# Ledger of designs, part 31: miniprotein binders against Ferredoxin--NADP reductase

Target 1, 346 residues: Ferredoxin--NADP reductase, of Oenococcus oeni (q04hb6)
Amino acid sequence: MDNEIFDIAIIGAGPAGLFAQFYAGLRELKTALIEATPRIGGQITALYPEKTILDVAGFLGISGRDLVNELKLQTDLVDSKTFLNSEVTNLKKIASHFEIEINHHASFLAKSVIIASGNGSFSPRKIDVPGSSEAEQSGMLTYLLPGLSEVADKDFAVVGGGNTAVDYAVELIDHDCHVSLIHRRDNFRAMESSVTKLKNSRRTNFLTPMKITGLSPKKEKLEIELQSVPDGAVKRVSVDRLIGGFGFTASSRTINQWEEFPEQFNQGFLTNEAQMTSIAGIFAIGDASIYPGKSDLIATAFGEAPTAINQAVNYFDPDRGGPQHSTSLNKKEVFKHDRIKSRYNS
Below, E stands for the ipSAE of ESMFold2; O stands for the ipSAE of OpenDDE; V2 stands for 0.75 times the mean of E and O plus 0.25 times the DockQ between their complexes.

## First folded at step 24 (miniprotein)

Design q5 (from p3 with W19F; at its last look DockQ between E and O 0.52; V2 from the best seeds 0.53)
Fold by OpenDDE base, look of step 24:
Structure q5 (fold): chain B 346 residues (1-346), chain A 90 residues (1-90)
Amino acid sequence: as target 1 above (346 residues)
Amino acid sequence: SEKVTIRFEVRADSPRALFEALDKALREIVMRAVQLGGEVYFEFEGNELYIEVEGVPKEVLERIAELAEKIARELAKELGIEVKVKIRIK
């Protein structure tokens, strides 16, 4: 990796990390956002993308997906770098800066670090059958819902029997999709009202009791090989996309292996009023942070992000001066993309 | 390798109460298990949160189990929500 030294490295692309990235951009800081997964949005994207969040300031209600999208749009306004599929495997202090090791083979250099990793990384449990890797690489197998604005009349399959699968199926039929719901049992362990909605829908086909035994990505369709659980009979169906609707895995083992490991209390890194951890130059925000009286809210994380960024600046460049109010910023200079200049030129 | 399996079943009178209880279970059991170094699998199954934790010593698994029971008691006391916890360590 180029001998580039970032002003700030932000670890985790959840809501806190995304907003920190945006705010750092407003301060014209050279910032790297580093995310272990192929996706931004953290727990929101992983666990409840379609759930309505009511306790974010300025919104009467916003879906998890929409919130992440809005946060992403903000980051697109500023000059910043995002590195996905980049698990921070080590954090080391080197002289006056930090080395952030990625995937045991690469590293970033930064003057300061903001930990926005939440309470670990959440990953959907994957389907492991012949052809599953190829299907995932082609995008025909996913574990999250796609953007729903352009999915009308598409044929989806959803596999699973819990809330995740059923909720996905409900959301898809509400957007005029056809859904084949695959489960190893006739009975679903989901909310009864949701299951009833699916049963009453002409857009839902139940493939039960069946298991997936193979996947074959074709040019335009995914072929799914199914086996009947009771009698072993084989069936094949073709869909536009298969959605895995199983549970989630979570682990923080990687963080615990860092050479620079700040002091923890309960479920987070102990932080002071500056959002700084026990290690000078390392900050924590959102669910990665803990301090007396903290509220575990996204709204709180949004307040912590600017604090951490501003205090990081004070740490590595105390002579740079204090933050400017966003109202005093020249939008034309701060926002690099023309698409959004039109929205903010007023 | 030893693991703990927790079935956290919530009996709530309203969808809101159910969600709050399950959310609390997620935050206080699952996240704590992660912080303790566990490899966690979890799934929401109707009114139940299913949790598997592995990759930690038996003593830590037991602590996670005790935590689940504690959270169940807290929900009962604070919110009047009945919770049934089924724990298996193997």
Scores: ipSAE 0.657, ipTM 0.913, lowest interface PAE 0.5, mean pLDDT 88
Fold by ESMFold2, look of step 24:
Structure q5 (fold): chain B 346 residues (1-346), chain A 90 residues (1-90)
Amino acid sequence: as target 1 above (346 residues)
Amino acid sequence: SEKVTIRFEVRADSPRALFEALDKALREIVMRAVQLGGEVYFEFEGNELYIEVEGVPKEVLERIAELAEKIARELAKELGIEVKVKIRIK
């Protein structure tokens, strides 16, 4: 990560960021898509996965979940990198490049930056108990689902009581994992159908009402110290991994830390017709961008993304030439993907 | 230190109105609280937006609580929906 240079760093994996990543791939650019939360999709997937959206061109109504799934299928067609659980904590200019600091310790270099998330810096809430730093450093505590191809019969714990934690638990039991779901209350504030699925599964162990009071990584397992909320009784469990499924944090410290901080108006970054901010080489799209006549729609963001990508190329590589029609780029190769073929044959 | 907890529950006939109301509440309350120096936690819980603010004087927390009530009334009026807000300062 420290020795990589990307053409474009895209901050935020909502619909705007996902489409920007796909379009950059059609332009054969090396991109890093950086998302502070454990999942792609942004607010639409987190809040209303079943909401029908009528004003996305090309779809006669599409749910938020299905829209993000379609965008993910697009990004899977291109060679790109996505970094979840990755809060951008600083941007600074290094010669002709930008250094993007992640989670106060890691960094990327990029020739240009597209801000595709709303204002402010939102990051997943971290577990802060004795041993949590050691557990995270060992890889046994994360805030992101692992790759699910080789996890069958492993023991996971998931902590949280909202939509994220419950969705993580459902994914894990669907891949034959055993899941201990930890929450400080007996009830979950999540979709009832998901909670019911967990209650009906023999692979789910509810550890509620309990809170985590300590973590101790051992050589193969993570020991979790729990405390019963009503009476303070202590219990210990051992799992392969613990996944945090809490909400998000924000503070003025993160907002004020960026050395390269573009000018804002009404908490959006002011952009010109190129989607460029007040800082050359930094662009904004979607909810991050504000300009006269802006409509805050997904459709608008989808138009802004190609503009920002093409103008970023003009910024760092002006001799590369302008955009091409997608029908002219690897046309047969794109339509030979099994995913595309199956859509046209069904 | 004192903190304020805010629960925005939106009941709307359409999913679009629900999403727009919670998104607007998030943008106005969370960002304003951050601008006032608050440390903010938020989470989506079904049809609710949960917000916690701390790290500022109690008077600032009270201002944030008043803003949340104002936003709830404005959203209900502008979108023709029911908005319930539960606020506690402790």
Scores: ipSAE 0.401, ipTM 0.817, lowest interface PAE 1.4, mean pLDDT 82
ESMFold2 (binder alone), look of step 24: mean pLDDT 86; pTM 0.851

Design q6 (from n2 with G37N E39T; at its last look DockQ between E and O 0.64; V2 from the best seeds 0.00; counts 0 for: sugar tag NGT 37)
Fold by ESMFold2, look of step 24:
Structure q6 (fold): chain B 346 residues (1-346), chain A 90 residues (1-90)
Amino acid sequence: as target 1 above (346 residues)
Amino acid sequence: SEKVTIRFEVRADSPRALWEALEKALREIVMRAVQLNGTVYFEFEGNELYIEVEGVPKEVLERIAELAEKIARELAKELGIEVKVKIRIK
């Protein structure tokens, strides 16, 4: 990551950021997409993966999960880099470039920046027990569902007592996983139909009332130390992965501590018609942007993304020329995708 | 120290109406609390949205509580559903 220079750094991999990355690729730009969480899709897939969205142009209804999948198919057509688990902890101007600091220790340079992360963000609440840091570093402790291809017959533990934990357990059972559901009480504050589905599945093991008192990642498995709430008895179980489902925290991000921090209004960055912020070379789109007449819709963000990309090019390379429509951008990479090939070859 | 807890209970005829109400409550209350510099925790618990807000003066917590009651009435009217809200400032 160090010493690499990009044309555009895009901060946030929600729908707006994903589309911006794709469009930048159509302009043959070198881009970095930076996402603080372990997965693309932003908060839409974390909070509303199954919600049908009716107002995304070109779709007669689409779930949040499916929308993110379609956007990923687009980004797969272009030559770009994506940095997951990467929080931008500082942004500063160095000569004609911006230095983007990741996780307080790594950095790289970009000629321009697009902020595509919204006003505030939701982070999963994390467990804090002996060994939890090591378990998370190993990838055996997470707070979001993994990709669910190729997970059949794996042993998962899920911890929590609300809708998040129960929904995770149901999704895993639906993909033929074995799930130990851990909660400090015998009752769950979750949808009764979901709890009943788990009780009726032979793949569910309820570990209640119990609390996690320690985690030990081993070579192949994660060892979970449990303590029975009524009598304090200690039990140990071994699983492939543990997923925390404790709800979410929200607060103002530390973004306002960046050295290059653009002017905000109502927790959005004030932008002009070019989607440029108060700092030349830094742009904002989607929920990150505010301006007169702004609508907070995905459809609006999808229009903002090409504007911001083209104006970023005008900023750092004004002699490059303006945009062309996608139908005139016949690049070999775009026409290699099977879905596109079948439309033009049959 | 001082915090407000809010429980938004929704009784709706369909899962779609339930989630529409809970999503709007999340956006209207949680995001406003964040805008007022609150530290917010939330979780969906069955047909309830549970919210805790802290890290702001009591006067701000009272304003958030008033907003929650307003949103409950608006959701009930707008969606034709029953919404109950329980609020505790401690």
Scores: ipSAE 0.509, ipTM 0.839, lowest interface PAE 1.4, mean pLDDT 83
Fold by OpenDDE base, look of step 24:
Structure q6 (fold): chain B 346 residues (1-346), chain A 90 residues (1-90)
Amino acid sequence: as target 1 above (346 residues)
Amino acid sequence: SEKVTIRFEVRADSPRALWEALEKALREIVMRAVQLNGTVYFEFEGNELYIEVEGVPKEVLERIAELAEKIARELAKELGIEVKVKIRIK
């Protein structure tokens, strides 16, 4: 990677990391957001994308997915770089900066680091059948819902029997998609109301009790080979996309291998009033941070992010001065995207 | 590889109480398992939370199982709900 030194490296693209990225952009900091997975949103995306969050300021209620989308839209307003599929495999101090190793191969240099890793990296449980890797590489197999603005009249398959699969299927039919729901049992272990909604929909085809035995990406369609659980009968269906609707995996094993490892308590990095860890220049926010009296809320993480960013600036550039109030910022200069310039120029 | 399977079954009077219980259980187990260098798999299944933990010694799996039982008792007491926990170590 080019000898580019970032002002701040943010580790983790959860709510805390996303808001930190945005705020760093407002401060015109050269920022790298580094995320281990192909997805932003952290625990929200992994655990409760369809659940209504009630305790975020400014919203009567917002879905996890919508909150992540809004946070992403904010980050699009500022000049920032996001690196997905980039697991931080090592963190070490080199002279006056930090080296952040990614995937045991590449590295970033930063003047300061903000750990926003939450409770670890969340990855979907993958389908492992013949052709699954090829299907994933082609984008015909995914483990997240696509952007729903252009999915009308497409044929989806969803595989799974829990809330994840059922919620995906519900969301797809609400956007006028056809859904083939694949499960190894006739009975779903999901929210009854959601299952009933699917059963009452003409857009839902139940492929039960069946298992996937193979995937064959074609030019325009994904062919799914299915086997009946009770009798072994083979069936093939073709869809535009298959969505794996299994649960998620969480692990922090990689973080525990860092050379620069700040002091921890109960899996959180101990932080002071500046959100600084035991290592000067390394900060932690959100679920990655622990301090006396902390509330484990997204709203708290949103407060911690600006604190960490401002204190990071004080650490690497003490002469830069204090934060300016966002109300005093020239929106035309701060926001680089024309679409938002138009909203704030009116 | 040895793993522990944990299933929380919650009977709550409201969807909110159900979600609160399941989320709390998940957070505590994930946090503890990750602390202990485990890998956690989880899925919500209606009124149930399914968790698998692997990648740690059997003794650690047993500690996680004990934690799950503790959490179930605490949730039941705190929220005034019925919480059943099924644990299997393989």
Scores: ipSAE 0.471, ipTM 0.814, lowest interface PAE 0.7, mean pLDDT 87
ESMFold2 (binder alone), look of step 24: mean pLDDT 86; pTM 0.852

## First folded at step 25 (miniprotein)

Design r1 (from n1 with E23D; at its last look DockQ between E and O 0.73; V2 from the best seeds 0.63)
Fold by ESMFold2, look of step 25:
Structure r1 (fold): chain B 346 residues (1-346), chain A 90 residues (1-90)
Amino acid sequence: as target 1 above (346 residues)
Amino acid sequence: SEKVTIRFEVRADSPEALYEALDKALREIVMRAVQLGGEVYFEFEGNELYIEVEGVPKEVLERIAELAEKIARELAKELGIEVKVKIRIK
C-alpha cells in the first residue's frame, strides 16, 4: 500500500474545494484535493466561464474563469497537492482512517473527508474515433480546458460547433495560443460576437466543414486525421492538444456507490452546523451540502469551508487545537512566501 | 429509441438575464429529467439551450416536454424576456 496518509481528503475542485484546500494549508494540514476532471473550477464555472458573478464578496464583478484563477493563486501559496483526472470510486472506513479509492485501482488514506462536489456531475460528451482512447490516456485529448498558465504559443485544436467549442477557442486565443477550430459545418451555433472575434484573430484557423476520423498520439504532438465532409478528402494536422467541445451528458447512472455513502436530502448531503454528514468524519460543503436555511451561493460555501476544516481537525485530532480566526494564523509566514513577495513589489 | 428534443431559445436585453434564464432552464429541466431516469445530453448553442432526453417511456418524455413549456412561461413572466420552446418527440 502507498505510505501516504493525509489529514484531509477534499473531493471536488470547484470554488468551495479550492478555498477549503487553501484554508487547510494555512492550518498546515496535509491535504489531497481530488478532482475527477482534467481541470479545477467545478461544473458551473466550466459551463459559464464568461458569466459575471456579482455576489462574491470583495469583487465588483468577476467572471467564473477569473474567480477560479484567483482561487488557484491562493492554493499555490500553500503546501497542497491536487490530483486531477482522479475519480473517487469508493470510500471506506478502516480503523480510524478513511480509505479513498481512485479510478477503481489506487487507494490512499485520510483521517477525514470533505465532499465539495456532491455525488454525480455533468460529464463532457466524448468523441469516439480510432485512436481516441489512446489520445485521452496520453493527456493530448481532453474535454475541458486545462490550466492556462504557461500555455502561450501552444497549438490547440478544438472540435465542435456550439458555445462550448467556440468559448474554449476564445479563451485559448485570449491566452496567446494558436487554435484550429474543427467543425463538420461552416456555420457555428454560437454567439455571433464570439465567432466574429475568432474570425478577426490571426491565431484562429478554421477547419470546416471537416470531421475527425482518427487520432494518433506521437512523441510530443497529436496527429489528427480530418475528412472533408462534402468530398471525403483527407487532411492531417499536428497539434499539442485537442479539446472536445460537444456539450455534456447527465444520467442517474453516474451515481457513486461508496461503502461510506452519507445520507442525502434533495440530492445534497445532509449536514449539521459543523458541516458534518451522517457519517462521523465526513463533511460536506458548497453544492454538496444541504441543511435548513442553506443559501446556494459561493459566498455561503466560502464560509462553510473553514468551518468544515476546523471541525475535521477537531474530529481526528481534538488535542491539536486550532485557530478559528486569523490571529492564530498570523504565525504563518504568508508575506515571506515567494509569490506574495512578487506581488508586494508591484 | 424514443426521445424528446427541446430547443429552449432566450432573447434578453442583458447578458445577465440571458444567463439566468438558461441556467434556470438547465437546472430545472435537465435535473428533473435525470431524476425521472432519463439519459440527458445538452449543449448551449448561442442563445439556445438544446436538450435531448432518452432511455425512459414516452409518457415520461411527455412530462418533461410539459415541464419545459411551463418553465418557459415562468421565465418569460418573471424576467420580462422572450422565451421560445420547440419540442419534438420521436
Scores: ipSAE 0.595, ipTM 0.886, lowest interface PAE 0.8, mean pLDDT 83
Fold by OpenDDE base, look of step 25:
Structure r1 (fold): chain B 346 residues (1-346), chain A 90 residues (1-90)
Amino acid sequence: as target 1 above (346 residues)
Amino acid sequence: SEKVTIRFEVRADSPEALYEALDKALREIVMRAVQLGGEVYFEFEGNELYIEVEGVPKEVLERIAELAEKIARELAKELGIEVKVKIRIK
């Protein structure tokens, strides 16, 4: 990893983190967005992509997915680096910088840190069978849906019996994929309408009641070894990708292991009016932040993000001056794409 | 190791009401369990939020259970929906 010192490291790619990344880009800051999961959007993407959000300013209503997409589109306008599958396993102060350890083996250096991890790290519950680690490393086993623009006519397997697995299966068949749905029971505990849709689809193959006993990544396909729950009969199927849909785990265990651990209340980091934690140079925003009178709203997080970014600048570069209004920014220099130049030059 | 299992069942007349209730349950119960140092597993199962919490003392598990019941009552009152909570501590 290049010995690059970032101006800001943002931990968590939820709505707050994404907006912070965008705003940091507007301020021409070298920013690293670090996300533990393979996806951006945090809890919205993981839990409520289809939920209509009504309390975000400027929208009559927007789905969680659409909001995340819009936030992502904003981040694409600025020069920033996003690191997915990167769990922050340690945070350490080194002289005038912070060292952010990722996955116990890599590190980033930053002048300031913004914690936007929400109310804990959500991770998909993993499959633990022979070959699972190898399959995950090869990308043949994932726990999140891939970009759906490239999945047409591919053979997927989805394992699970709740909403996560069923919703993944529905989404895949809606994008013209074939899906083998694996579950240890014949009955699914998911939305009945979704289950019915799958049952009525010719693209869905039910592999029930079966459990996965092994995975074997091949050159082009993932071989899945299955065992029948009632009789122990073994079956093997080959797919392009397996998606684990068991639900989610949440814990604060990883954060609790940081050497630099800001003061917390109810697992939120206590912050002041500058969104600064008890440790100078470490800020928190969104659900990761707690202060008197806080509203637990995405809209509030969007307000907190610019505050944290501006205060971070004041922390590591006090001579850079106060927050610049976006209207004062040279839009031609800040935005990578000519399309935005055309909208603002009109 | 002792764990609490919570099945938070919501009977709502609309998908929106269902999601709202389940979202609140997730935020209030799961996040609180994490805050209390628990290792939490959760999954949405139709009209239910399934939650498992472990890694904390029995007393904390009981507090989480009580919280779940409280949230159920609050949701039922606020949204005018039927909420059922099934709790098991092992």
Scores: ipSAE 0.587, ipTM 0.875, lowest interface PAE 0.5, mean pLDDT 86
ESMFold2 (binder alone), look of step 25: mean pLDDT 86; pTM 0.850

Design r2 (from p3 with R16E; at its last read DockQ between E and O 0.67; V2 from the best seeds 0.63)
Fold by OpenDDE base, fold request of step 28:
Structure r2 (fold): chain B 346 residues (1-346), chain A 90 residues (1-90)
Amino acid sequence: as target 1 above (346 residues)
Amino acid sequence: SEKVTIRFEVRADSPEALWEALDKALREIVMRAVQLGGEVYFEFEGNELYIEVEGVPKEVLERIAELAEKIARELAKELGIEVKVKIRIK
């Protein structure tokens, strides 16, 4: 990797990290957004994509998915690099910079670091059967709902028995999909109303009590091998996509291995009024930050992001001019793409 | 490997109260278990948050269990939300 020194490395691509990336871009900073998972949106994408968020200013209500999408679109306006599938395995201070180790084999250099990892990385529990890796690589196996704009009349399978699987199945049938719901038990542990909706739907096929034993990606279809739990009978079904709807795994094991580990209090890194941690040049925002009187809200995280960015600039370049209001920015110079120029110039 | 299993069952009178309680459980139990170095699995199962924690000493597992019970008591006292906590340490 070229000896590129970033002005700021942002760890975590949740709402706080995404907004920090955007704001850093508005200030024309070389920014790296580093995300451990293959996806942006953090906990919102993982846990609450369809939950309506009411406590973000400027919205009457917005879904978690839509909020993440809007944040992503906003980041696309600025010059910034995003690194997915990049777990920060070490954070080390080297002279006046930080070395951010990724996946034990790569490193980034940055003048400052903003921790926006939330309360930890949430990873969906994966299906581990023959062919699962190939199916995931082909996109035939996913652990999140795809874009639902063009899924009408497609055949989906959803595996799981909790809220995640049932909610996925409900959302798919609401978009005129066919859903095969796979679970190891006949009884689902989900919201009763949602389960009832699925039971009453002609678009839902219950494959219970069954286990997935293998996956075979084909050209256009995914073949799923199933085994009956009570009698071991084998069944095969073909679908367009399989969605894993299990729970989530979370661990801080990787963060605890950092050489530069800021002081923690309760559920976050202790921060001051500048959103700076106990280590100079390392900041924390959103759920990764804790301070007296903090409101644990996305709206608060959005306020913390500019503070951290501005204070990071003060840390590594104190002679750089103060924050500019977005209203004073020459939008033509800051924004890369012409399509958005038209919306903001009108 | 020793693990704690927590079933945090919320009996709320409204969907809003249910989500508030489950969110509190997620934030205060699951995240705390992560901070304590635990490998956590969790799943929302209707009105229940299912939690598994492993990878930490038994004493830490016990602390996480006690935390779950504490959160249940807090929800009952502060919000009037009935919570049933089932804990198993293995």
Scores: ipSAE 0.629, ipTM 0.907, lowest interface PAE 0.5, mean pLDDT 87
Fold by ESMFold2, last read:
Structure r2 (fold): chain B 346 residues (1-346), chain A 90 residues (1-90)
Amino acid sequence: as target 1 above (346 residues)
Amino acid sequence: SEKVTIRFEVRADSPEALWEALDKALREIVMRAVQLGGEVYFEFEGNELYIEVEGVPKEVLERIAELAEKIARELAKELGIEVKVKIRIK
């Protein structure tokens, strides 16, 4: 993070921030996407991942989980950096750049900033055992389901005993995965029908009452060290991924402590038609933005994101020119991905 | 060191009514607890919402407990459902 200058720092990895990161990649900008929690997706994936959203253009219904996974596929097509577990604790102007302080410690520079997060966030409670940081950094430990399009016959572990863990396990079973469900007690506090479904599936392996005591990421698999709660007996299992299914924490963020703190109205940052805040070079979109006529919709945020990105470019590099038409972008190397290429060859 | 635990149990005729009630309880109680400086943990457990709040003085925990009881009564009236609340302050 030191000595690196980004074109745009995007604060918050909900749908608005994810789309902004993707669109910035279409403009070939160097971006940092900064998310305070260990996961992308914002409140949609935290609270109601399975709820169908009916008013996202181009979809005759899409679950919150699927929407975030599709947005992640878009961001995977562009070369940018994502910083999870990273709270922006200060924002200040240094010469022609902004200095973004992360977790009261690290900092980096950006030419412009897009605020895409509202007040507060819900963060999954983390697994904290020897090796957990390495497992998380490798991507083998996460706190949400991955994209489920090509996970059949993969071995997953899920840890937890409430609705989150059981729902994750059910979803994985429904996509033909094998699931080891780890919990400190034999009893789950979740919907009885979901627990029964897991008990009746040959793809479910109950590892209860057990707790995780260590994690060791290997080349292809994650090794999980388990300890039996009653007698301390040690067991080891090897899985493709471990998903933390504990509950969520919430606390106040430090956003109002920033040296560059834009003007707010009703807990949103006031923005003009360019999505620019009261501070030149700082923009806001989605739940972070308020202006006359604002609708608090995902669809609205998706329109705000390209506006903010293009206006940020105009702010720090006006000679780069305006946005290209979408069809001109079809020929770029980034869009020779097999999924996209198949669309144009049909 | 001191904390309050709140357990909302909701009985509703449909999954939509259940989640509406739990969502309102979560947002009203968690938002207020965070505004008062609390550190909040929550989890959905079947038809229950479990909430822990700590990191604030005992009198603030008592205000949060009173809010939880108020929200339970309001949800029961507003939605015509049965809501039970169990609260402990340690």
Scores: ipSAE 0.621, ipTM 0.881, lowest interface PAE 0.7, mean pLDDT 85
ESMFold2, look of step 25: ipSAE 0.560; ipTM 0.865
ESMFold2 (binder alone), look of step 25: mean pLDDT 86; pTM 0.852
OpenDDE base, look of step 25: ipSAE 0.620; ipTM 0.891
ESMFold2, look of step 26: ipSAE 0.585; ipTM 0.880
ESMFold2 (binder alone), look of step 26: mean pLDDT 87; pTM 0.854
OpenDDE base, look of step 26: ipSAE 0.614; ipTM 0.890
ESMFold2, fold request of step 28: ipSAE 0.551, 0.583, 0.519; ipTM 0.870, 0.871, 0.853
ESMFold2 (binder alone), fold request of step 28: mean pLDDT 86, 86, 86; pTM 0.848, 0.848, 0.846
OpenDDE base, fold request of step 28: ipSAE 0.584, 0.585; ipTM 0.885, 0.888
ESMFold2, last read: ipSAE 0.608, 0.576; ipTM 0.880, 0.868
ESMFold2 (binder alone), last read: mean pLDDT 86, 86, 86; pTM 0.842, 0.849, 0.849
OpenDDE base, last read: ipSAE 0.626, 0.588, 0.598; ipTM 0.906, 0.887, 0.891

